# Designs tried in a protein design chat: VH-VL binders against Toll/interleukin-1 receptor-like protein (TIR). Part 36

Target 1, 165 residues: Toll/interleukin-1 receptor-like protein (TIR), of Arabidopsis thaliana (Mouse-ear cress) (q9ssn3)
Amino acid sequence: TKYDVFLSFRGHDTRHNFISFLYKELVRRSIRTFKDDKELENGQRFSPELKSPIEVSRFAVVVVSENYAASSWCLDELVTIMDFEKKGSITVMPIFYGVEPNHVRWQTGVLAEQFKKHASREDPEKVLKWRQALTNFAQLSGDCSGDDDSKLVDKIANEISNKKT
Short names: E, the ipSAE of ESMFold2; O, the ipSAE of OpenDDE; V2, 0.75 times the mean of E and O plus 0.25 times the DockQ between their complexes.

## First folded at step 17 (VH-VL; framework fv_fasinumab)

Design w6 (from v1 with heavy chain S102T, light chain Y53S K56R; at its last look DockQ between E and O 0.81; V2 from the best seeds 0.00; counts 0 for: pae E 3.4 > 2)
Fold by ESMFold2, look of step 17:
Structure w6 (fold): chain C 165 residues (1-165), chain A 118 residues (1-118), chain B 107 residues (1-107)
Amino acid sequence: as target 1 above (165 residues)
Amino acid sequence: QVQLVQSGAEVKKPGASVKVSCKVSGYKLTYLMIHWVRQAPGKGLEWMGGFDPERGKTIYAQKFQGRVTMTEDTSTDTAYMELTSLRSEDTAVYYCATHWGTWYFDYWGQGTLVTVSS
Amino acid sequence: DIQMTQSPSSLSASAGDRVTITCRASQGIRNYLGWYQQKPGKAPKRLIYDASSLYRGVPSRFSGSGSGTEFTLTISSLQPEDLASYYCQQYNSYPYTFGQGTKVEIK
């Protein structure tokens, strides 16, 4: 595999805090990490002629924050990640950052409003696939944010290091 | 496309029970929040109960508490509503329906007529 | 429980008429009010959510308005295919209740 970790996240919510710290710690531990910052075109990219970074990653660390599901780009990416997880090709590590897992599972709370907008703008089949991906994602064993982001960063990095070796 | 297909009409005597089925196609039941709504002949719609994701369980309208049970079989993608101790006023069309976390119902089954007569 | 009261309970109107149906809640429900159309022998069909938002594929002659306790469904130019019963439903608080319905007939 070309990458140990594929990071999926919403830059607006997490770019300048949690994701920066997580990425630096993963790199410090020599964990080959792809950071897909969809709001900044200076993130790592792939060509159509090559396998996607998701396809060649061992783990996907997916940080679902308050506005993750407001982004069609994030949701399209999640569908792809969960397709590979279903086939056993990638291990998904869910991180619920400032959101309740049950709200992600059923698209309730703030996600309900986000999905009203999706339903009004998008093809119904695509919206159904997005919902399915979020529900499947929320059923996996994962971590929630708490009062100490550095502790969460260490936990994630330790778990990856243990599984990698 | 998501479709809800219900079991056929039933005729029951007072005191009996009825179990109505609602099969999901075009999607998996495990991704849906199934609710049941009934409509007596010539009358309006009445919510009976359904899965409430905030409470993490099925909730029942107080009027039906103790007489109704709503279950799901994800292996067959089929939801069920069982109503016991039937009375003539339970004669109605019973609908299954779904919502996306807002409680406004987007998909409805075709309805199942249950007639309770002596 | 929040009681939902519709008026009128029935009406007859000619094709092309403007039709107005009102729905009153026994307490404030903000904009958490939906409208359904039910044709004879059919399941209800969603028309309007959040008091005024049209569901995809609903003809533009339908509109909704109101907030708090008073809500209106309007059909600007009644068509023969609009023969149906119409229901409001509140989803502000449990139990989520429906109005008694308004039967619309075409003369």
Scores: ipSAE 0.424, ipTM 0.776, lowest interface PAE 3.4, mean pLDDT 88
Fold by OpenDDE, look of step 17:
Structure w6 (fold): chain C 165 residues (1-165), chain A 118 residues (1-118), chain B 107 residues (1-107)
Amino acid sequence: as target 1 above (165 residues)
Amino acid sequence: QVQLVQSGAEVKKPGASVKVSCKVSGYKLTYLMIHWVRQAPGKGLEWMGGFDPERGKTIYAQKFQGRVTMTEDTSTDTAYMELTSLRSEDTAVYYCATHWGTWYFDYWGQGTLVTVSS
Amino acid sequence: DIQMTQSPSSLSASAGDRVTITCRASQGIRNYLGWYQQKPGKAPKRLIYDASSLYRGVPSRFSGSGSGTEFTLTISSLQPEDLASYYCQQYNSYPYTFGQGTKVEIK
């Protein structure tokens, strides 16, 4: 595989804090990590002729923050990640950052409001796929953010390091 | 699209039980929150119970507790509502309905008429 | 339990008329109020959610307003196809409760 880790996250939520710390630690440990600049790229689409970073990654660290599900781009990415996860080609590591896993599973709380907006503007079938991906995602073993992001970073990095070797 | 298709009309005697089915198509039942609402002839809508994602369990209206059971078979994408010890006042059209975590009902079954008469 | 009281129980109006249905909650439910339309022999259909949000595909002549304990459903210009019963529902807390309904007839 080309990458050890693919980072999935909502840029304006975590790019300049948690994700930056996580990325730095992963790189420090010589873990090959793909981190996309989603804000600048306004969503990346890959040519069918090229393998996506997701496809060539061993792990997908998906950091679902408050506004993750508000982004159709993030949700599309999640669908892709979960498709590969289902195929067994990638290991998904859920990180619930400032959100309740149960809210993600059933799209309640802040996600309910986000999906009201999605329902008003997106194809119903696409919305259903997003819901399925989130539900399946939330049922995976994962970690929740607490009071110390550094501990969470170390935990994630340690898990990846242990599984990498 | 998501559709809820319910079982056919039932005629029961007082004291009997009825089990109404609600088959989901277009989406997996395991991802849905199913509720049941009934409507007596010429009357309004009455919520009977349904799955609460916050509590992770089915909640029943007090009026029906001990007499109603809501179950799901995810292998067949079918939800069930069983009502026991039927009374004449249980005569109604029974609806299954679902919401998307927003608590108002987006989709409804076509309804199942249950008639309880001696 | 939260009691929902609709008014009127029934009304008859002409096509093109402005129709208003009121729903009162026995206690504050914020904006957790939905409106449903039920045509004869059919299942209810969602019209309004969160007191004032129009469901996608619902004609713009329908509107909802209110918060707390007083809510209204308005049909700005009644159409023949609007013949139905209308129900409000609170989803603030269990048990969910509905208004007794308003039957709208067209003259």
Scores: ipSAE 0.739, ipTM 0.881, lowest interface PAE 0.7, mean pLDDT 93
ESMFold2 (binder alone), look of step 17: mean pLDDT 90; pTM 0.917

Design w7 (from v1 with heavy chain K28T T30Q, light chain G34A Y53S; at its last look DockQ between E and O 0.87; V2 from the best seeds 0.00; counts 0 for: pae E 6.6 > 2)
Fold by ESMFold2, look of step 17:
Structure w7 (fold): chain C 165 residues (1-165), chain A 118 residues (1-118), chain B 107 residues (1-107)
Amino acid sequence: as target 1 above (165 residues)
Amino acid sequence: QVQLVQSGAEVKKPGASVKVSCKVSGYTLQYLMIHWVRQAPGKGLEWMGGFDPERGKTIYAQKFQGRVTMTEDTSTDTAYMELTSLRSEDTAVYYCATHWGSWYFDYWGQGTLVTVSS
Amino acid sequence: DIQMTQSPSSLSASAGDRVTITCRASQGIRNYLAWYQQKPGKAPKRLIYDASSLYKGVPSRFSGSGSGTEFTLTISSLQPEDLASYYCQQYNSYPYTFGQGTKVEIK
């Protein structure tokens, strides 16, 4: 595997705060980490396939924040990640950042509003796959954000280090 | 596409029970929030109950509490509604329906006519 | 329970007519109101959600408006295929309740 960790996240919500801290800590621990900032890729796309980094990663740390599910790119990526998780090819570590896991599981609250927009704009079969991916993701054991991001970063990094052993 | 296919029409006597099935195809039942709505002949729609993800359990309309049971069999992707102690006023078309967390119903079964006749 | 009252209970109109159906809630429901169309012998079909948003594939002659306690469904130019009963439904609070329906007939 080329990467230990594939980081999936919504840059708008988390790029300059939580994800920046998490990425730096993972790298500091010599954990080979791919940081997939899709908002930067819109203007700087060089790779023909996103699936290659996922295929060569041992773990996927997926940070679902308030606007993660508003992004079709994030949702497409999640579908791919969960397909590999179902096959046993990658271990998914869910992080619920500022969102309730139950709201992600059933697409309620702000996710309901985001999915109303998706349903009006997108192929129904694609939207169903997105919903299934979120529900399956939210059923996995994961970590929730709390009062202190630095403690959450340390917890995640410790969990990855322990599981690499 | 998601489809909800219900069991066929039934004729029952007062005091009997009925169990209506709702099979999910094109998707998996475990990802759906199934509700049941009925419609007496020539009348409007009446919500009977359904799965509430916020409470993690089925919620029944008070009118039917104690007479209705809603269950799911994920191995067959089939939801069930059982109504006991049937009365003539229970004659209706029974629909299964689902929503996507916004509590309005996106998909409906074709309906099952249950006739309760002496 | 939140009671939903529709008016009229039935109407008969000619093709091309503007038709308006009113739905009143017994207490405020914000914009959490849906409209359904039910053709004879068929299951209800979704038309409008959140009071005014059309589902994809619903003809633009259908529109919804209102908030709080008073809501309307308008068909700007009635077509023969619009022969149906129409229902409003609130989803602000359990139990989710429906209006009693409006039967629309074509002359």
Scores: ipSAE 0.064, ipTM 0.660, lowest interface PAE 6.6, mean pLDDT 87
Fold by OpenDDE, look of step 17:
Structure w7 (fold): chain C 165 residues (1-165), chain A 118 residues (1-118), chain B 107 residues (1-107)
Amino acid sequence: as target 1 above (165 residues)
Amino acid sequence: QVQLVQSGAEVKKPGASVKVSCKVSGYTLQYLMIHWVRQAPGKGLEWMGGFDPERGKTIYAQKFQGRVTMTEDTSTDTAYMELTSLRSEDTAVYYCATHWGSWYFDYWGQGTLVTVSS
Amino acid sequence: DIQMTQSPSSLSASAGDRVTITCRASQGIRNYLAWYQQKPGKAPKRLIYDASSLYKGVPSRFSGSGSGTEFTLTISSLQPEDLASYYCQQYNSYPYTFGQGTKVEIK
C-alpha cells in the first residue's frame, strides 16, 4: 500500500487544530499519511487513471466533527471509505470529535438539520447512501474527543503504530 | 424510494389480538425509526408509539402500554404492531410511519383497517 | 401530555380563497410542529415541518408560521386538489400528539 493512513475530515472544523496535531504526530512516527486540502479544490481529487488514495491506504482515520455531515464532499468520501471497508481493503478508525456517536448513527441532533438541507438540494438516492454510510460508520468501534486532544492524538498514533507492525 | 407497505384489513372479535405488518422497501429497516399511528373512522390521528434513537428503545403511548407491542424483523425488513385485548374502540386504520431523525414523519404506510366487532 | 387544539374543525371555501388553520399547544413546543395533509382514503402526507419549513415538492401556496404555542397553516389560494383534512403534530415531547384535524371542503 502507498499510504498507511488516509485522513478524512471537515477542513473547516479541524484542519487547523486537531487534524494538524494528528498529522504532525503521524508523520513524526514515519506513518505515511495522506492529507489533502479539499477546501481549496472542490473538484475531483483523483485522476481516473490513478487509484484513489483511499484504495491504497491501510487505515482510514475518519474524524467526524460537527460539520462533517454538512459537507457533501465529506459524505461522498465517507461512502467511498465505507465501501472499501466493507470489502476489507481498509480499516476504518472512527473519531467522533465534538459529536455524539448516536447522533451520527441516526442522523439526529445537528445532523438532522444538515440532512434537511441535503434533502432539499440533493438526489434522494444519494442522501440515502450517505445515511447508510454514517450509520454503518457509527456502528464501528471508535473514539470520542474529550478535553485533551493530545491524548487522543497519542492514542490514535499508538493504535496505528501497533497495527502497522 | 422508501416505501412502507402494510398488511391487509383485519376483522377481529373483542378480546382478540391483531398483528399488523409494515414492510420496508427501498431502504433497510434497521436504519429506520418506525412509529405507529392510528385513526378511528372519521376521527383524528393518534400516536401509539415508536422507536426512539436517543433512548435506544421503543416508546409506547401510556394509553396502550401493556396492550401493544412493536417489533421488527430486520431479516425481512418488516415491522410489526401487535395490539391485544381488542375493543370496539380499537376499530381504526393503523399506519406505520417513519422519520429521518427529525421526529416528524416523512413516510407513511397505506394503512391497515382493523375492525373490532362482536 | 401536550394537547394540540386545532381550529376550525371544518371549513368550506371556494377555489382561490385564502384559507387559514390554527393549532394551539397547551404548552410551549418551540417550533417542533408539523402539518400534514390527508386526502380521503389516503395516508397523511407531510407538508410543513419545524412550523414554517416547506417540504420539497409541496406547492408554494402552502405556508406555516408560529412558534411556542400558536401555529398557523395557510393556503394562499385554495385549489380543488387541496380537498383534504389537515393535521398539526407536535414532536417536542412524548407522547406525540396531533390536532383534531380540519376538514377542508371546496365549494
Scores: ipSAE 0.775, ipTM 0.896, lowest interface PAE 0.7, mean pLDDT 93
ESMFold2 (binder alone), look of step 17: mean pLDDT 89; pTM 0.908

Design w8 (from v2 with light chain G34N Y53S Q89L; at its last look DockQ between E and O 0.87; V2 from the best seeds 0.00; counts 0 for: pae E 4.8 > 2)
Fold by OpenDDE, look of step 17:
Structure w8 (fold): chain C 165 residues (1-165), chain A 118 residues (1-118), chain B 107 residues (1-107)
Amino acid sequence: as target 1 above (165 residues)
Amino acid sequence: QVQLVQSGAEVKKPGASVKVSCKVSGYKLTYLMIHWVRQAPGKGLEWMGGFDPERGKTIYAQKFQGRVTMTEDTSTDTAYMELTSLRSEDTAVYYCATHWGDWPFDYWGQGTLVTVSS
Amino acid sequence: DIQMTQSPSSLSASAGDRVTITCRASQGIRNYLNWYQQKPGKAPKRLIYDASSLYKGVPSRFSGSGSGTEFTLTISSLQPEDLASYYCLQYNSYPYTFGQGTKVEIK
């Protein structure tokens, strides 16, 4: 595999805080990490001739923050990640950052409003796929953010380090 | 697309039970929340109950508590509503409907007429 | 329980007329109010959600307004195909409750 970790996150929410800390720690530990430096408004697009970063990653650390599900780009990425997870080609590590797993599972709370917006402008079938991905994602064993992001970073990094060996 | 197809019309005697089915197609039931609504002939809509994700359980309207049971078979993608101790006033068209998050009700079944008569 | 009082129970109007249906909640429900259209022999169809948001595919002649305890469904120009019963639904809290319904007839 080309990468040990693929980071999935909403840039506006976590790029300049939690994700930056996590990325730094992963790199410090010589964990090969893919982090997209540019958030695109459209869905993730890959050349048919090249394997996606997700496909060549061993782990997908998915940080679902408050506005993660508001981004069609993030949701499309999640669908892709979960497809690979289903195939057993990648291990997904859910991180619920400032959101409740149950809200993600059933798209309630802040996600309810986000999906009302999606339903108004997106293809119904696409919306259903997003819902399915989130539901499956939320059923995976994961971690929730607390009062200390540093502890969460260390936990994630330790888990990856242990599984990498 | 998501479709809800309900079982056919039922005729029951007072005191009997009825179990209406709602088969989901185009999407897996395990990813859906189903609620039930009924409508007596010439009358309005009445919410009966459904799964509440916040509480993690099925909620029933007080009026039907003790008589109604809502279940699901994910292997067949079918939701069920069973109503016992039927009365003449239970004569109605019963609907299943999807409930997305805090967003009722998007997709509806075609309805099932249940007639209770002596 | 939250009671939804819908008015009128029925109305008859001509094509092109402006039609207004009102629902009053016994207590505040914020904007957690839907409007449904039900044609004879058919299941209800959602028209408005969150009191004032038009559902996808619904004609623009339909509109919803209100918050708290007073809500209104408006058909700016009644069409023949609008012959139906209309219901409001509060989903602020369980149990969900519908208005009594409004039967709209077209002259």
Scores: ipSAE 0.639, ipTM 0.856, lowest interface PAE 0.9, mean pLDDT 93
Fold by ESMFold2, look of step 17:
Structure w8 (fold): chain C 165 residues (1-165), chain A 118 residues (1-118), chain B 107 residues (1-107)
Amino acid sequence: as target 1 above (165 residues)
Amino acid sequence: QVQLVQSGAEVKKPGASVKVSCKVSGYKLTYLMIHWVRQAPGKGLEWMGGFDPERGKTIYAQKFQGRVTMTEDTSTDTAYMELTSLRSEDTAVYYCATHWGDWPFDYWGQGTLVTVSS
Amino acid sequence: DIQMTQSPSSLSASAGDRVTITCRASQGIRNYLNWYQQKPGKAPKRLIYDASSLYKGVPSRFSGSGSGTEFTLTISSLQPEDLASYYCLQYNSYPYTFGQGTKVEIK
């Protein structure tokens, strides 16, 4: 595999705090990490070639934060990640950052409002695939954020290191 | 496109039970919440109940006094509503409908007429 | 329980007329109010969510307004295919409750 970890996240919510800490710790441990920061692509309407990095990654660490599901780019990426998870080609590590897993599973709370907007703008089949991806994602064993991001970063990095062994 | 296909019309006597089915196609039932709504002939719509993910359980309208049960079989993608101790005033068309997050009733089944007569 | 009072119970109007239907809630329901259209012999169909937001594919002659306790569905220019019964639904709290319906007929 070219990468050990594919990082999926909403840059606005997490780039300059949690993801920065996580990325640096993964690199410090010599974990080959692809950081998919979609906001650095400055409003491109076409996603980068997402399937190639995902296809060659062993793990996908997916950080679902408050505004992750507001981004169609993040949701398209999640659909692809979950397609590969279903095939057994990648192991997904869910991280619920500042959101309740049950809200992600059923698209309630802030996700409900985000999906009302998606339903008004997008093809219904696409929105249904996004919902399915989130529900499947939330059914996986994962970690929730707490008061100390450093402890969460260490936990994630330890789990990846142990699974590589 | 999500589609809900319900079982056929039923004629029942007072005191009997009915179980209406609602088969989901175009999506898996495990990803949906199904609510039930009925409509007596010439009358308006009445919500009967459905799964509430915030409470983690099915919520039933009090009017049915514990005689309604809503279940699902994800292996066949079919939801069910069973109403017991039928009365003539239970004569109605029974609909299943999808519920997304906090957003009710996007897609509806075609309805199932249940007639209760002596 | 939140009572939804819908008016009028029926109306008859000519093609091209502006039609308004109102719902009043017995308690504040914020904007958690949907509108549905039911054509004769058919299942209800979604029109408006959250009081004022139009579902995709619904003609722009339909609009909704209101918040709190008073809500209005407007058809700016009634068409023959708009012959139907119209219902409001509050989903602010359980039990979910519908207005009693408004039957719209074309003269």
Scores: ipSAE 0.234, ipTM 0.729, lowest interface PAE 4.8, mean pLDDT 87
ESMFold2 (binder alone), look of step 17: mean pLDDT 91; pTM 0.934

## First folded at step 18 (VH-VL; framework fv_fasinumab)

Design x1 (from u3 with light chain G34A Y53S; at its last look DockQ between E and O 0.75; V2 from the best seeds 0.00; counts 0 for: pae O 2.3 > 2)
Fold by OpenDDE, look of step 18:
Structure x1 (fold): chain C 165 residues (1-165), chain A 118 residues (1-118), chain B 107 residues (1-107)
Amino acid sequence: as target 1 above (165 residues)
Amino acid sequence: QVQLVQSGAEVKKPGASVKVSCKVSGYKLTYLMIHWVRQAPGKGLEWMGGFDPERGKTIYAQKFQGRVTMTEDTSTDTAYMELTSLRSEDTAVYYCATHWGSWPFDYWGQGTLVTVSS
Amino acid sequence: DIQMTQSPSSLSASAGDRVTITCRASQGIRNYLAWYQQKPGKAPKRLIYDASSLYKGVPSRFSGSGSGTEFTLTISSLQPEDLASYYCQQYNSYPYTFGQGTKVEIK
């Protein structure tokens, strides 16, 4: 595989804090990590490449923060990730950052309002796919953010390092 | 796209049990939160129980506690509601319903008439 | 349990009339209030959720308002097909509870 880790995250939420720390640690450990710049790509996540970065990654670290599900871009990415996960081609590592896993699983809490907006703006079929992806995602073994992001970063990095061949 | 199709009408004696089925199509049952609501003839709607996403478990109305059991068979995408020790006042149309989150999605079965008479 | 009280229990109005149904909760339910339309022999049909949000496919003549303990369903111009019973429902807390219903007849 070309990459060890694909990072999925809401840039506005975590790009300049948790993700920056995580990325730095992964790189420090020589873990090949793909981190796109969603804020600068203006709707273009993937270039016309033969394979998406997701397809050629071993792990997908998906950091679901408060506004992750508010982004149709993030949700589309999640659907893709979960499709590959289902095929067994990628290992998904859920990170619930400042959100409750059950809220993600059932699209409640802050996600309820987000999906109200999606339902008014998006194709119903797409919305259903998003919900399904989130539900399946939230049922995977994952980690929640706590009081120390450093510990979470280390935990993620250690897990990847241990599984990296 | 979500559809709920319930089992047919039932006639039961007092003291008997009834099990109503609700088959889901258009989406997987495992992703839905099923609730049950009944309506006595000429009366209003009464919530019986349903899945609580916050607790991740089914909650029953106190009125039916110990007498109602709600189950799911994800392999057949079918939800069930069993009511035991039936009484005449249990005569009603029973509905399965599903919602997502704070009811942004709301789908109902066609209803199942359960008649309890001696 | 949260008690939901609708008023009136029944009303008769002419086509084109403005119709208002009120629902009161025994305690605050924020905006976790839904309105349903039920025609004879049919399952309830969703109209409004979150007190004021109109479901897709529902005619724009239907609207909901309110928060806390008092809520209102309004039909701006009653149509013959609106003949039905209407129910409010709170989903703020379990057990979910419904209003006793309002039967709307058309003259």
Scores: ipSAE 0.326, ipTM 0.776, lowest interface PAE 2.3, mean pLDDT 91
Fold by ESMFold2, look of step 18:
Structure x1 (fold): chain C 165 residues (1-165), chain A 118 residues (1-118), chain B 107 residues (1-107)
Amino acid sequence: as target 1 above (165 residues)
Amino acid sequence: QVQLVQSGAEVKKPGASVKVSCKVSGYKLTYLMIHWVRQAPGKGLEWMGGFDPERGKTIYAQKFQGRVTMTEDTSTDTAYMELTSLRSEDTAVYYCATHWGSWPFDYWGQGTLVTVSS
Amino acid sequence: DIQMTQSPSSLSASAGDRVTITCRASQGIRNYLAWYQQKPGKAPKRLIYDASSLYKGVPSRFSGSGSGTEFTLTISSLQPEDLASYYCQQYNSYPYTFGQGTKVEIK
């Protein structure tokens, strides 16, 4: 595989803080990490090139934050990640950053309003696929953010290191 | 294209039980929050219960506590509502319906008439 | 539970009339209020969500307004096919509850 980890995240929410720290720590441990920063690409259609990095990664660390599901780019990427997870081709590590897992699972709370916008502007079948991906993602064993991002970074990096062995 | 198709009409005696089925097509049941609503002849819509994602469990309207059970079989994509100790007042059309988070019921089954004689 | 109270319980109006149905919630529900139309012998049909947003395919003569505890469904020019019962429903919190309904008849 070309990468140990594919990082999926919403840049607006996490680029300048959590993801920057997580990426640095993963690289410090010699974990080959692809960081897909979509801030300047936000609002564009899903890029086929993202499938290539996902396909050649052992793990996908997916950081679902408050505005992750507001991004069609993030949701398209998640659909691809979950398709590979279903085939057993990638191991997904869910990170719920500032969101409740059950809100992601059922698209409630802030996600409900984001999906009302999606429903008004997107094809119904596409929106159903996005919902399916979020529900499947939220059913996996994952980690939630707490009061100490450094502790969460360490936990994630330790889990990946242990599984790399 | 989520569709809900319910089982056929039933006639029951007082004291019996009924189990109404609701088959999902065009989607998988595991992605839906199924609720049940009934309507007595000439009366309004009455919510009976359904899955509450905030509580992480099925909740029942107080009126039906102890008499109603709602279950799901994901292998057949079929939801069930069982109502026990039937009374004449339970004569109604029973609907299954689904909603999204903070969203009204977008998809409804065609309804199942349950008639409780006497 | 949040109680939903509709008025009137029934009304008769002529084709072309403007009709108004009101719905009151026993506590604030923001704009999480739906309206349904139910024609005789059929399942309820969604009309309006979030108090004022029309579902796709709903005629523009239907409109909704309100927030908090007071809500209104308006039919600007009543048509013969609008003969139905109309229900409001809150989805602010479980259990999701319905108003008792309003039967609309054409004179």
Scores: ipSAE 0.566, ipTM 0.812, lowest interface PAE 2.2, mean pLDDT 89
ESMFold2 (binder alone), look of step 18: mean pLDDT 90; pTM 0.900

